# VH-VL binders against q9h9l3, part 239

Target 1, 176 residues: q9h9l3
Amino acid sequence: PRKMVAIDCEMVGTGPKGHVSSLARCSIVNYNGDVLYDEYILPPCHIVDYRTRWSGIRKQHMVNATPFKIARGQILKILTGKIVVGHAIHNDFKALQYFHPKSLTRDTSHIPPLNRKADCPENATMSLKHLTKKLLNRDIQVGKSGHSSVEDAQATMELYKLVEVEWEEHLARNPP
Key: E = the ipSAE of ESMFold2; O = the ipSAE of OpenDDE; V2 = 0.75 times the mean of E and O plus 0.25 times the DockQ between their complexes.

## First folded at step 13 (VH-VL)

Design ia57 (framework fv_fezakinumab)
Fold by OpenDDE, second read of step 14:
Structure ia57 (fold): chain C 176 residues (1-176), chain A 123 residues (1-123), chain B 111 residues (1-111)
Amino acid sequence: as target 1 above (176 residues)
Amino acid sequence: QVQLVQSGAEVKKPGASVKVSCKASGYTFTSYYMHWVRQAPGQGLEWVGWINPYTGDTLYAQKFRGRVTMTRDTSISTAYMELSRLRSDDTAVYYCARSGTYYYDSGPRFDPWGRGTLVTVSS
Amino acid sequence: QAVLTQPPSVSGAPGQRVTISCTGSSSDIGLGYDVHWYQQLPGTAPKLLIYDNSNRPSGVPDRFSGSKSGTSASLAITGLQAEDEADYYCQSYDSSLEGWVFGGGTQLTVL
């Protein structure tokens, strides 16, 4: 069986009017929630909008941030060959400009049994915050200081573990 | 309809540089990766690299690193591939091809392809 | 030099079934990356034929089918027609090379 990790990334705005989402922090945890990777990342382009309210990223975090190309290499090394769990994970992979095998990807924003367990419509896209509150009775992303990618990655992993057996069986019968 | 129009054939001397263009139309240029693939006469397809037209970020095959430069002009939806220090074995038809940025956006399949640009390197 | 391995040539008579294999490794197909197939008619650019292992783009007849298992993929053509004579390439992503890779290509001859 392959090892499983959970990933969460924070993005800042670059390019014209800050509409480009650029990776500024990435956190990866293992099955037990132990942090395997947690780095601030320096985008190759000038940051126009730190999106601090959501990202938690501030200018001071970029002073010693890891250059994107270096960080990307480090992250890909960790992810390669693993089952990667994330919430709306396509955003993280896009920011990384990376393709992970579909068969090794688990997106907690698209797992019907997880929504069902949370008394949500199976085909609805629910937020990580909502699912975490409903199923784990835990508050994440509180306050105005921004998200913690480590906290979010850990929550994502814990949510997936609730439906892991059922979902893995489903995927085995219905490979993507 | 989606189209990729490439520049015309080039003839170069060894040691020179060549810059091929690929003009995109019929879709949002910055929403898809642009790939470059070459094919030597009578040979197979070889991936050269890609560029993210939105960010300008590039990824090159190891074989071409240090010798290839991919750029884009978003104002005219055009991608460019420049290959320097040309040698005879660089003689090939060079294709541009579009792919998605993630699986939900057509993924890493190449579609469509340009008609190709023949680059001939000879002394 | 091609990372993925294809037979250099296959042949069949009209109406027959032919298969083209594409063998990868643990760092590409075997890692779980999808396989795409392209058809290249003589003197033309490649055209997407099969994507994500087994899906056909619009306009591709159902005579063409794709499958993937383990480290290998296969393209099957049933009811072979003269117009199917072309070169066929498989494609995937190689994590070790950090790039897309093609098979060496297979020349299909319709007898």
Scores: ipSAE 0.894, ipTM 0.939, lowest interface PAE 0.5, mean pLDDT 95
Fold by ESMFold2-Fast, scan of step 13:
Structure ia57 (fold): chain C 176 residues (1-176), chain A 123 residues (1-123), chain B 111 residues (1-111)
Amino acid sequence: as target 1 above (176 residues)
Amino acid sequence: QVQLVQSGAEVKKPGASVKVSCKASGYTFTSYYMHWVRQAPGQGLEWVGWINPYTGDTLYAQKFRGRVTMTRDTSISTAYMELSRLRSDDTAVYYCARSGTYYYDSGPRFDPWGRGTLVTVSS
Amino acid sequence: QAVLTQPPSVSGAPGQRVTISCTGSSSDIGLGYDVHWYQQLPGTAPKLLIYDNSNRPSGVPDRFSGSKSGTSASLAITGLQAEDEADYYCQSYDSSLEGWVFGGGTQLTVL
């Protein structure tokens, strides 16, 4: 049995016109939803756009933030060898500059049975907010002060658990 | 069509530097990583490093850190690999090759490859 | 020395089956990273032959197949033809090196 964790990251805009997405917060929860990691992360480059409405990141969060290189080492130590669950998780891995094995990755934005349970087209990419409301009857990402990556990681794990048995059986028969 | 066109063969003396180019066409240059792989005469393939053309971020194999620099020019969709302090055992064909990013539907496989640039280091 | 282990050579007669092994460790293939295979004809650049363990790019005949189990992968070539004579390389990703790694290459001779 492989251990399973869920991850959600928040990114800020760096580089010309703030078009580069740089890691600014990461939350990781275990199978039961307990927090294993939750830190603000200081990008190595100047932050042009905090994207606060979505990220929840403000300038004051950078005061005690963990530098990217150190945070990345801590995060990868948690993720390595585990099944990692996320929503549109390629964005999180890209911000971490990390290649996780495809066979150990579970992306809740690309699990057809999950969309089917939500009465959504199986091949559509549905938002985490929509799936959580439809399947868990819970509102996340409420208001305009930004998203909670802890809340998002917890919701993502709960969504995966709804289809875990069916999807793991599918993957065993049809390796990714 | 997707293609990678590399610069021509180079002959260098020990201690010199060489800069090889790889011009991409037929796709969005900044949406894929560019890798450099070398092959010494009669030997196998050896990964040198990669560059993210969008950000300019690079990662080099341990063996080449301190001697290799990878850059790009997005205005002409061209990636560069510069190797300094050349030794005779740096004689090799140097290939550029495209890979997908961290997205799981593109993956780390190398396709396409450039035709290679022969770099000969001799006194 | 290569990170992934391949036999240096294999041989077969036309019409026969050959297999080429690729052995890794717990930090690459054993950790779940996919294996890709490249064919290199004499004097040419490598060409992607198999990706993500068992998938064929457009234009690669189905007599080439790949598989993966545990820390190892295998390339199978059935119905050997003279034009299959080439060097074959496996490739994966190694988490401890944080980089792409290749096998040492296998030279296939069609007798």
Scores: ipSAE 0.740, ipTM 0.882, lowest interface PAE 1.0, mean pLDDT 91

Design ia58 (framework fv_fezakinumab; at its last look DockQ between E and O 0.58; V2 from the best seeds 0.00; counts 0 for: pae E 7.4 > 2)
Fold by ESMFold2-Fast, scan of step 13:
Structure ia58 (fold): chain C 176 residues (1-176), chain A 123 residues (1-123), chain B 111 residues (1-111)
Amino acid sequence: as target 1 above (176 residues)
Amino acid sequence: QVQLVQSGAEVKKPGASVKVSCKASGYTFTSYYMHWVRQAPGQGLEWVGWINPYTGDTIYAQKFRGRVTMTRDTSISTAYMELSRLRSDDTAVYYCARSGTYYYDSGPRFDPWGRGTLVTVSS
Amino acid sequence: QAVLTQPPSVSGAPGQRVTISCTGSSSDIGLGYDVHWYQQLPGTAPKLLIYDNSNRPSGVPDRFSGSKSGTSASLAITGLQAEDEADYYCQSYDSSLEGWVFGGGTQLTVL
């Protein structure tokens, strides 16, 4: 079987008025939730808005951060050829400027049976925090200090494992 | 109606530069990537590169790095491809084509295509 | 040269079935990237015919179908008609090149 990892990225605001989302941290965990990668990443453009309340990124994190080009190479080496799980994962791939095969991508924000288990409308886009609380009875993204991308990646993998057998069977019959 | 309208044919001498335009209409110009693909007479399709019209960021195929520059003007929804130091084997029809930015934006397939701009490089 | 391999030509009679193969490598189709197919009628720009391996855009008849297995993809055309005479190109994404790649093209002749 093909190996599986989960990813979560934190973005900061760059460009005019901080409207562009640039990668500033990436965490990747394996199937069991062990951390494979977790680095602060220095965007190539000037940071206008750290978005600290959500990203958890502060100026001090940028001092020894890995430059974007180098971090991207490291991350892509881990992701290539694997099933990659994420929540609203399009945003993570966009920040990485990376095209991952759709057949190897699992987005926990768009898995109808996962929403069904959470007593949510099957076609709604539910937050990672809501699904994790409903299905794992665990609070994530607590407080005002920003999110932990490690915590988010671990939660995302555990959520996917709840529907893995059912969803993989569905995908085999209905390829994306 | 989504359309890509390209500039007219160009004839250039070796060593010159050519700049081809592609005017988009019928959609939000900054929400999709714009690609450039060329086709030499009687030959196949060859990808040149793409531009993100929102940021202005570009990615070029290795073969064209150092000779190609892609730009855009969001005020008139127009993308440009400039190819410098032209050689006779740059003679080709140059197409612009739209793609989604990632899977949720209609994916990376090319649709629609412009009608093409013939660039002839001859002495 | 082309990164994906297609036969240079195929032919068939009206009403028959033809298939066009597209062979990649472990860095593109073999890595799981989707395959798209384009039809190019003489003197025209390419037109999207099949996307994401097997899906048809609105207006493409179901006699055109696509499939993918391993490092290869295939375009099948059933009930051949004279107007199908065209060049057909496959396309995918290559991770090592970090760019889009095309097949060399296949010229379909309807006899």
Scores: ipSAE 0.740, ipTM 0.887, lowest interface PAE 1.1, mean pLDDT 91
Fold by OpenDDE, second read of step 14:
Structure ia58 (fold): chain C 176 residues (1-176), chain A 123 residues (1-123), chain B 111 residues (1-111)
Amino acid sequence: as target 1 above (176 residues)
Amino acid sequence: QVQLVQSGAEVKKPGASVKVSCKASGYTFTSYYMHWVRQAPGQGLEWVGWINPYTGDTIYAQKFRGRVTMTRDTSISTAYMELSRLRSDDTAVYYCARSGTYYYDSGPRFDPWGRGTLVTVSS
Amino acid sequence: QAVLTQPPSVSGAPGQRVTISCTGSSSDIGLGYDVHWYQQLPGTAPKLLIYDNSNRPSGVPDRFSGSKSGTSASLAITGLQAEDEADYYCQSYDSSLEGWVFGGGTQLTVL
């Protein structure tokens, strides 16, 4: 069996009007919730919008941030060959400009048994915050100071663990 | 209709540089990656690299790093590939090809392809 | 130079079934990356034939099918027709190279 990690990324706005989502922080935790990676990342382009309310990223965090290309290499090294769990994870991979095998990807925003367990429609896209509250009785992303990517990655992993057995069996019978 | 229109054939001397263009139409240029693939006469396909037209970020195959430069002009939906320090074994048809940004869009499959640009390097 | 391994040539008579193999490694197909196939008719650019192992784009007849298992993929062509004579390339992503890789190509001859 392959090792499993969970990832969560925070993005800032770059490009025209800040519409480009650029990686500014990435957190990776193992199956037990231990932090394997947590770095602020410096985008190659000028930051137009820190999106601080959501990202938690401030200008001061970019002073010693890891350049994107270097960070990307570090992150890919960790992810390669592993089952990667994330919430709406395509956004993280897109920001990384990275392709992870579909068969090794677990997106908690698209797991019907998880939604069912939370008394949500199976085909609906529920937020990480909502699922975490319903299933783990824990509040994440509280306040206006921004998200904690470590906290979000840990929550994502814990959510997946609730349905891991059932979902892995399903995937074995129905490979993507 | 999605189309990729490439510039015409080039003849270069060894040591020179060549810049091939690929104009995209029929889709949002900045929403897809643009790849470059070359094919030497009678040989197979070789991936050169790709560019994110939105950000300008590039990734090159190790073989071409330091010698290839990919750029884009979003105002005219055109991608460029410049190869420097040309040698005879760079003689090939160079293709541009579109791909998605992740599996949930069009994914990393190449579709469509340009018709190719022949670059001949000879003394 | 090709990272993925294909037979250099295959042949078949009209109406027959032919298969083209594509063998990768633990860093590409074997790692779980999907395989795509391209058809290149003489003097033309490659055309997407199969994507994500077994899916056909619009316009590709169901005579063409793809499969993947372990570190290998396969393209099958049933009811072989004269127009199928072309070069066929498999493609995947290699994590160790951090880039896309092609097979060496297979020349299909219709006898």
Scores: ipSAE 0.901, ipTM 0.942, lowest interface PAE 0.5, mean pLDDT 95
Fold by ESMFold2, look of step 15:
Structure ia58 (fold): chain C 176 residues (1-176), chain A 123 residues (1-123), chain B 111 residues (1-111)
Amino acid sequence: as target 1 above (176 residues)
Amino acid sequence: QVQLVQSGAEVKKPGASVKVSCKASGYTFTSYYMHWVRQAPGQGLEWVGWINPYTGDTIYAQKFRGRVTMTRDTSISTAYMELSRLRSDDTAVYYCARSGTYYYDSGPRFDPWGRGTLVTVSS
Amino acid sequence: QAVLTQPPSVSGAPGQRVTISCTGSSSDIGLGYDVHWYQQLPGTAPKLLIYDNSNRPSGVPDRFSGSKSGTSASLAITGLQAEDEADYYCQSYDSSLEGWVFGGGTQLTVL
């Protein structure tokens, strides 16, 4: 059987005016929510905007952070050959400079049955926080210190489990 | 008007190095990955490696590791491939080829290709 | 040896249908990576013909089609025309090699 993991990343601003999103933290959990990977990552470019309110990343986290190239290698080793679940996952793959086979990718921001369970329009994009509150009755991303990528990856996996059987059958009938 | 313009043909002796250039125009150079692919006379296509023009990160096919270096100059939208310690079996047409961004693509497809640079290695 | 296996040659008469196979492994096509196809006319650079297994870029006639199943992919050309005489290459990604791989190429001859 194909193994499944969930990923979530936090980004900081690099490049002109801090508009480029660069990877600064990555968390990966298994199907049961156990942490397989959780590292702060030093971008290869100068950090212009830590985006701390959303990212939770501060300068002190970068002091001993794993350099991007090393972290990317570790992360890709975990992801290869697995079904990878994420929320708006194209942003995570963009930050990793990585692509994953379409047939092995699950994006909780693009699953119509999940929106239906939340009583939302099937094609609407809902935040992870909103879906988690509506469907799991849990609050994530609480407080003013930014998001936890571990918490977010765990929530993403639990959301996917709510529609896993239906969506996997849909994808088998309708290959991406 | 997307174009990849490559440097001219080169003749080299065994043991020398060659550096081929590929100038991009008509698109944002740093938003797309650049690949190098070669084709020996009468043979098929062989992937050499790729560079991310934004970060400068590279991946080389194992056959070429230790002999190939890929670089770029973003100020002139130009990618470079340098191959060292040339042998006669390195005689080939060397193509640059753009792939779509990994951000929006699920796998590499090469479009467009440069017209190729013939590198001849002879004693 | 090419990682992706193609027949070295195929032929057909004008108007006929031909197919070109591309067989990979569990580390490339079989792992779920997409297959792309390129046409190389004599003396020219390769040109993208089919991407993501079955999609045609603008300007490619609908008589070209592609499919993928298991560890294999197939290019079909219907209504064969003289200008289709070319070399055809499949391409995918291989995780064990950490790189892009091509088939060995198939020379199509129009009789």
Scores: ipSAE 0.058, ipTM 0.670, lowest interface PAE 7.4, mean pLDDT 88
ESMFold2 (binder alone), look of step 15: mean pLDDT 91; pTM 0.936
OpenDDE, look of step 15: ipSAE 0.900; ipTM 0.941

Design ia59 (framework fv_fezakinumab)
Fold by ESMFold2-Fast, scan of step 13:
Structure ia59 (fold): chain C 176 residues (1-176), chain A 123 residues (1-123), chain B 111 residues (1-111)
Amino acid sequence: as target 1 above (176 residues)
Amino acid sequence: QVQLVQSGAEVKKPGASVKVSCKASGYTFTSYYMHWVRQAPGQGLEWVGWINPYTGDTEYAQKFRGRVTMTRDTSISTAYMELSRLRSDDTAVYYCARSGTYYYDSGPRFDPWGRGTLVTVSS
Amino acid sequence: QAVLTQPPSVSGAPGQRVTISCTGSSSDIGLGYDVHWYQQLPGTAPKLLIYDNSNRPSGVPDRFSGSKSGTSASLAITGLQAEDEADYYCQSYDSSLEGWVFGGGTQLTVL
C-alpha cells in the first residue's frame, strides 16, 4: 500500500507590503500522528511581516532555521510517492514550490462527506479548527500566540481517517 | 478572448542573446503561470521554464539554467524570455503558453499557446 | 532526448481507429502525474486536445479519447479523417527533473 502522511506549513509575509507567502515552518506526521519532520525554515527573501498571530513565527525562530532550499529537499524526499493529506493544501504546496500528483493528494477542506459528518454544507470550505471541534471534540489553534503546525497536521490526519474508507472508494470509482 | 501575442522572428549570431516577448490579453495576467516551450525545426517540443507573473518567481529546466532569464511586466501584461550565449542548436520556434497555478493539481496543462517566435542562430 | 516515449509515426485509412502510446517511468506517469495531449497541425502552434488523462476541451470531438494505466497513456482516434493528419505530443510532469516533459511526438498519416 502507498504510505500516507499529513502536512501543515506556516507562512510569513515577504515581497511588496508582505503580500507574498513564504514558507517559515513545516510539520509532517505519519498515519499514526508521529512527527516525521518539524523545522523552522528561513525564507530566501527578507521577512516583512511575521504574521505571528497566525503563524506563531517570531524573529528568534529564524536564527537557526534551515535554509529554504535545503528544507525543501528534505520535505520533498518525505512527500514523494506518498498520499499527502492537508487542509487547504494548495497553500502548502505553493509555499514549497512543489507539484504533488493530484491522485495522491487529499485536501480535508474539499471532502464533501467530511463536511456532511460535521453538519456543514457539503460544498463549503470549513476551517480546520471548526471541523476538528465538531468531529473530534478537540480545540486546536487556541490563544493568540499563533498556531502549532504539528497540532494542525495531527488533527488533519485524524480528520481524514474519519472518511478514509468511503473517500478512497469514491476516488477509485471517480478518479480525479 | 484569451490571446497570447508573441514578438517577431529574430536572426542572431552565435554568442549573442535574444529576448522574446509574449503579450497576454483577455484574462487576469497574474492569475496564471506563463511557460516557455521550444521546438527545433522538424523536432519535438522541449520545456524551457515558467514564470509566476504575480511573484516574479521562475523555474527553469536544468539544461537552460545559467543561460535563460524569464521576466514579466505586469503593467503591460507581457512576459519575456531571454536566452544568452546562443548556439546554432538553439535555432527553434519559441512558444509561450499559459497554465493554471494550483500546486496540488498536477495538471499545468498548456492552453492557450502563442503562435511562436522563430529564432535563427547562424553565422 | 525526449523523456516520454511515443512511436515516431502511425498511419490509418479514413474511418479507421488508431492509437498512440506514451510511455513514461516511475518518476512521472508511474508516480501518478496526469497526462495531457496536444495536436499540432503543420505550420501551427500545438493545441490542447486531451487534458488530465481523459478530458476534452470545448470543441474537441468525442472521436478523440485518452486513457492512462501504470507508467503509460494512450490517445485513441476513431473515425479517422483527413484533417486529423498532424503531429501528436503527450506531456506530463517529472518529479526527478522537477519540470514538464514531452513525448517525442507521433506523426499521424491518413492514407
Scores: ipSAE 0.709, ipTM 0.880, lowest interface PAE 1.3, mean pLDDT 91

Design ia6 (framework fv_fezakinumab)
Fold by ESMFold2-Fast, scan of step 13:
Structure ia6 (fold): chain C 176 residues (1-176), chain A 123 residues (1-123), chain B 111 residues (1-111)
Amino acid sequence: as target 1 above (176 residues)
Amino acid sequence: QVQLVQSGAEVKKPGASVKVSCKASGYTFTHYYMHWVRQAPGQGLEWVGWINPYTGDTFYAQKFRGRVTMTRDTSISTAYMELSRLRSDDTAVYYCARSGTYYYDSGPRFDPWGRGTLVTVSS
Amino acid sequence: QAVLTQPPSVSGAPGQRVTISCTGSSSDIGLGYDVHWYQQLPGTAPKLLIYDNSNRPSGVPDRFSGSKSGTSASLAITGLQAEDEADYYCQSYDSSLEGWVFGGGTQLTVL
């Protein structure tokens, strides 16, 4: 069987009016929630909007941040060949400019059994905060100083573990 | 409905540059990546690179880095590929092709394709 | 050379079944990346024929099918027809090259 990791990224706004999402932090945890990677990342373009309320990123974090190209290489070495769990993970992969195989990708925002356990419509896209509160009885993303990508990655892995056996069996019968 | 319309054939001398255009219609231009793929006469397909029209981010195959530049103009839904310092072995039909991401219905497969632009490099 | 390996040619008679192989490595197909297939009629642009290993776009007849196992993929054409005479290309993604890679192409001749 393949190893499994969970990822969560924080993005800042770059480009015209800060509308482009550029990678500014990445956290990766293993199956048990231990941190394998957690770095602030310097985008190659000017940061227009730190989006601090959501990202937790401030100008001070950019001073010694790992340049994007180097960070991307490090991250991809960890992700390659592994089952990668995330929440709305397409946003993380886009920010990384990375194409992970669909067969090795698990998106906790699109797992019908997980929504069912949370008493939510199976086809709805529920936030990580909502699912974590409902299923793990834990509050994440608390306050106004931004999210912790480590906390989010850990919560994401724990959510996936609630449906892992059922969902892996489903995927074996219905390959993506 | 979804169409990619490319600019016409070009004849260039060795050392020159060529800029090929690809105008998209029938979909939201910024929601899909645009790829460039070339095919030398009687040969197979070779991937050149992609551009994300929303961000302007580009990624090029190693073979073309330093010689290719991809750009776009979102106001006219048009992508461009410029290849510089042309050699005779750059003679090929250059195609643009659309791809999605995992989150869209289409993955990183190419659909649709433009009809191609023949670029001939001769002295 | 092409990154994915295809036979340069294959032939069959009308009504027969032909298969076209596409062989990759542990950095592309073997790593779990999907395989897509394109049909190119003479003088035309390639057209998507099969995507994500085995799925058909709207308008592609069910006599075209795809499969993937290990480091290889296969395109099967049943009930072969004269109109199937074309070049066929497989395509995947290679993690070592960080790019899309094509097979060398297979010319199908309908006898």
Scores: ipSAE 0.658, ipTM 0.854, lowest interface PAE 1.5, mean pLDDT 91

Design ia60 (framework fv_fezakinumab)
Fold by ESMFold2-Fast, scan of step 13:
Structure ia60 (fold): chain C 176 residues (1-176), chain A 123 residues (1-123), chain B 111 residues (1-111)
Amino acid sequence: as target 1 above (176 residues)
Amino acid sequence: QVQLVQSGAEVKKPGASVKVSCKASGYTFTSYYMHWVRQAPGQGLEWVGWINPYTGDTHYAQKFRGRVTMTRDTSISTAYMELSRLRSDDTAVYYCARSGTYYYDSGPRFDPWGRGTLVTVSS
Amino acid sequence: QAVLTQPPSVSGAPGQRVTISCTGSSSDIGLGYDVHWYQQLPGTAPKLLIYDNSNRPSGVPDRFSGSKSGTSASLAITGLQAEDEADYYCQSYDSSLEGWVFGGGTQLTVL
């Protein structure tokens, strides 16, 4: 019914002891996996912890990064009115300081049929890496140099497509 | 017992500033957003803005940008709203209200509310 | 002016049913944002009555129910009681304003 995109964000640690997650990269892909947006983003506050092992963000990526407020505006123009797919997507929306309608949000970490298909407990929160390997026979987040948010967004869209018909029918009968 | 206790009524002249406080108790102050909503006498509810007590981040309704400032003090679990360059039509009861912080779910509903602080602006 | 449209008043007799409408636009309710309802008794702060379109908080009787369709939502009150006399406000989020928006309020009179 509506256009669909998938999003994945990388966050760095800011604030006391680096415990606040601040947006440092965002990737958005369309239904077919084509990249619509992929930018490094400069947080408005001092980066305490790059979390490089997971984020892939290094100091060099911040040199020409898009300032947060500008990047946020660009991202929201893409997301508004669309079905947005992500994995543990509430973290991405918090980092964006953005409220997306629950009825247009699809979180692949909380779709019971997807877990069932992967032979996992329906109520468990499984990692994107695990679900992608089990269901798509694809290795993502390989190595210790950090994740690719483009790769993660593409994998997330492909995972959702495996259960799309079943889950959309479920949501139509059981509105959130 | 979750509770929001607001400061007492204020009377101000046009052009002055007012600072209203909202002291939270019975929950983890930094785990919820704090909103400010006003209501002019006999009128409806109008959202002013919110603050994230953990980060200090704020977002204000367009109408109040440039005149409102929201802050907090985590050591005493208190949120503040300061409105400057007051006009007579700023006369209203100002409420604080708590919401959840998750951006894609039901967390942003407002519960509980403070009892309100009447701010009267008159010459 | 209020962003969401509600009738200014509604009335009913004890035991009757009343419905209060809340009409938005394509940037709020029509975009899929949930609708919440608040009850405000005279001289008091608003109290959450319905959240996420149709859910009741603890302590709210099942006489109160909510629904949402398209760009509109409604609050239904059955078995009206004198204690229900209050102002009722709908609330949603508006993407173009990037903020919370309220209806103008509906004053319920129980006759």
Scores: ipSAE 0.690, ipTM 0.880, lowest interface PAE 1.3, mean pLDDT 91

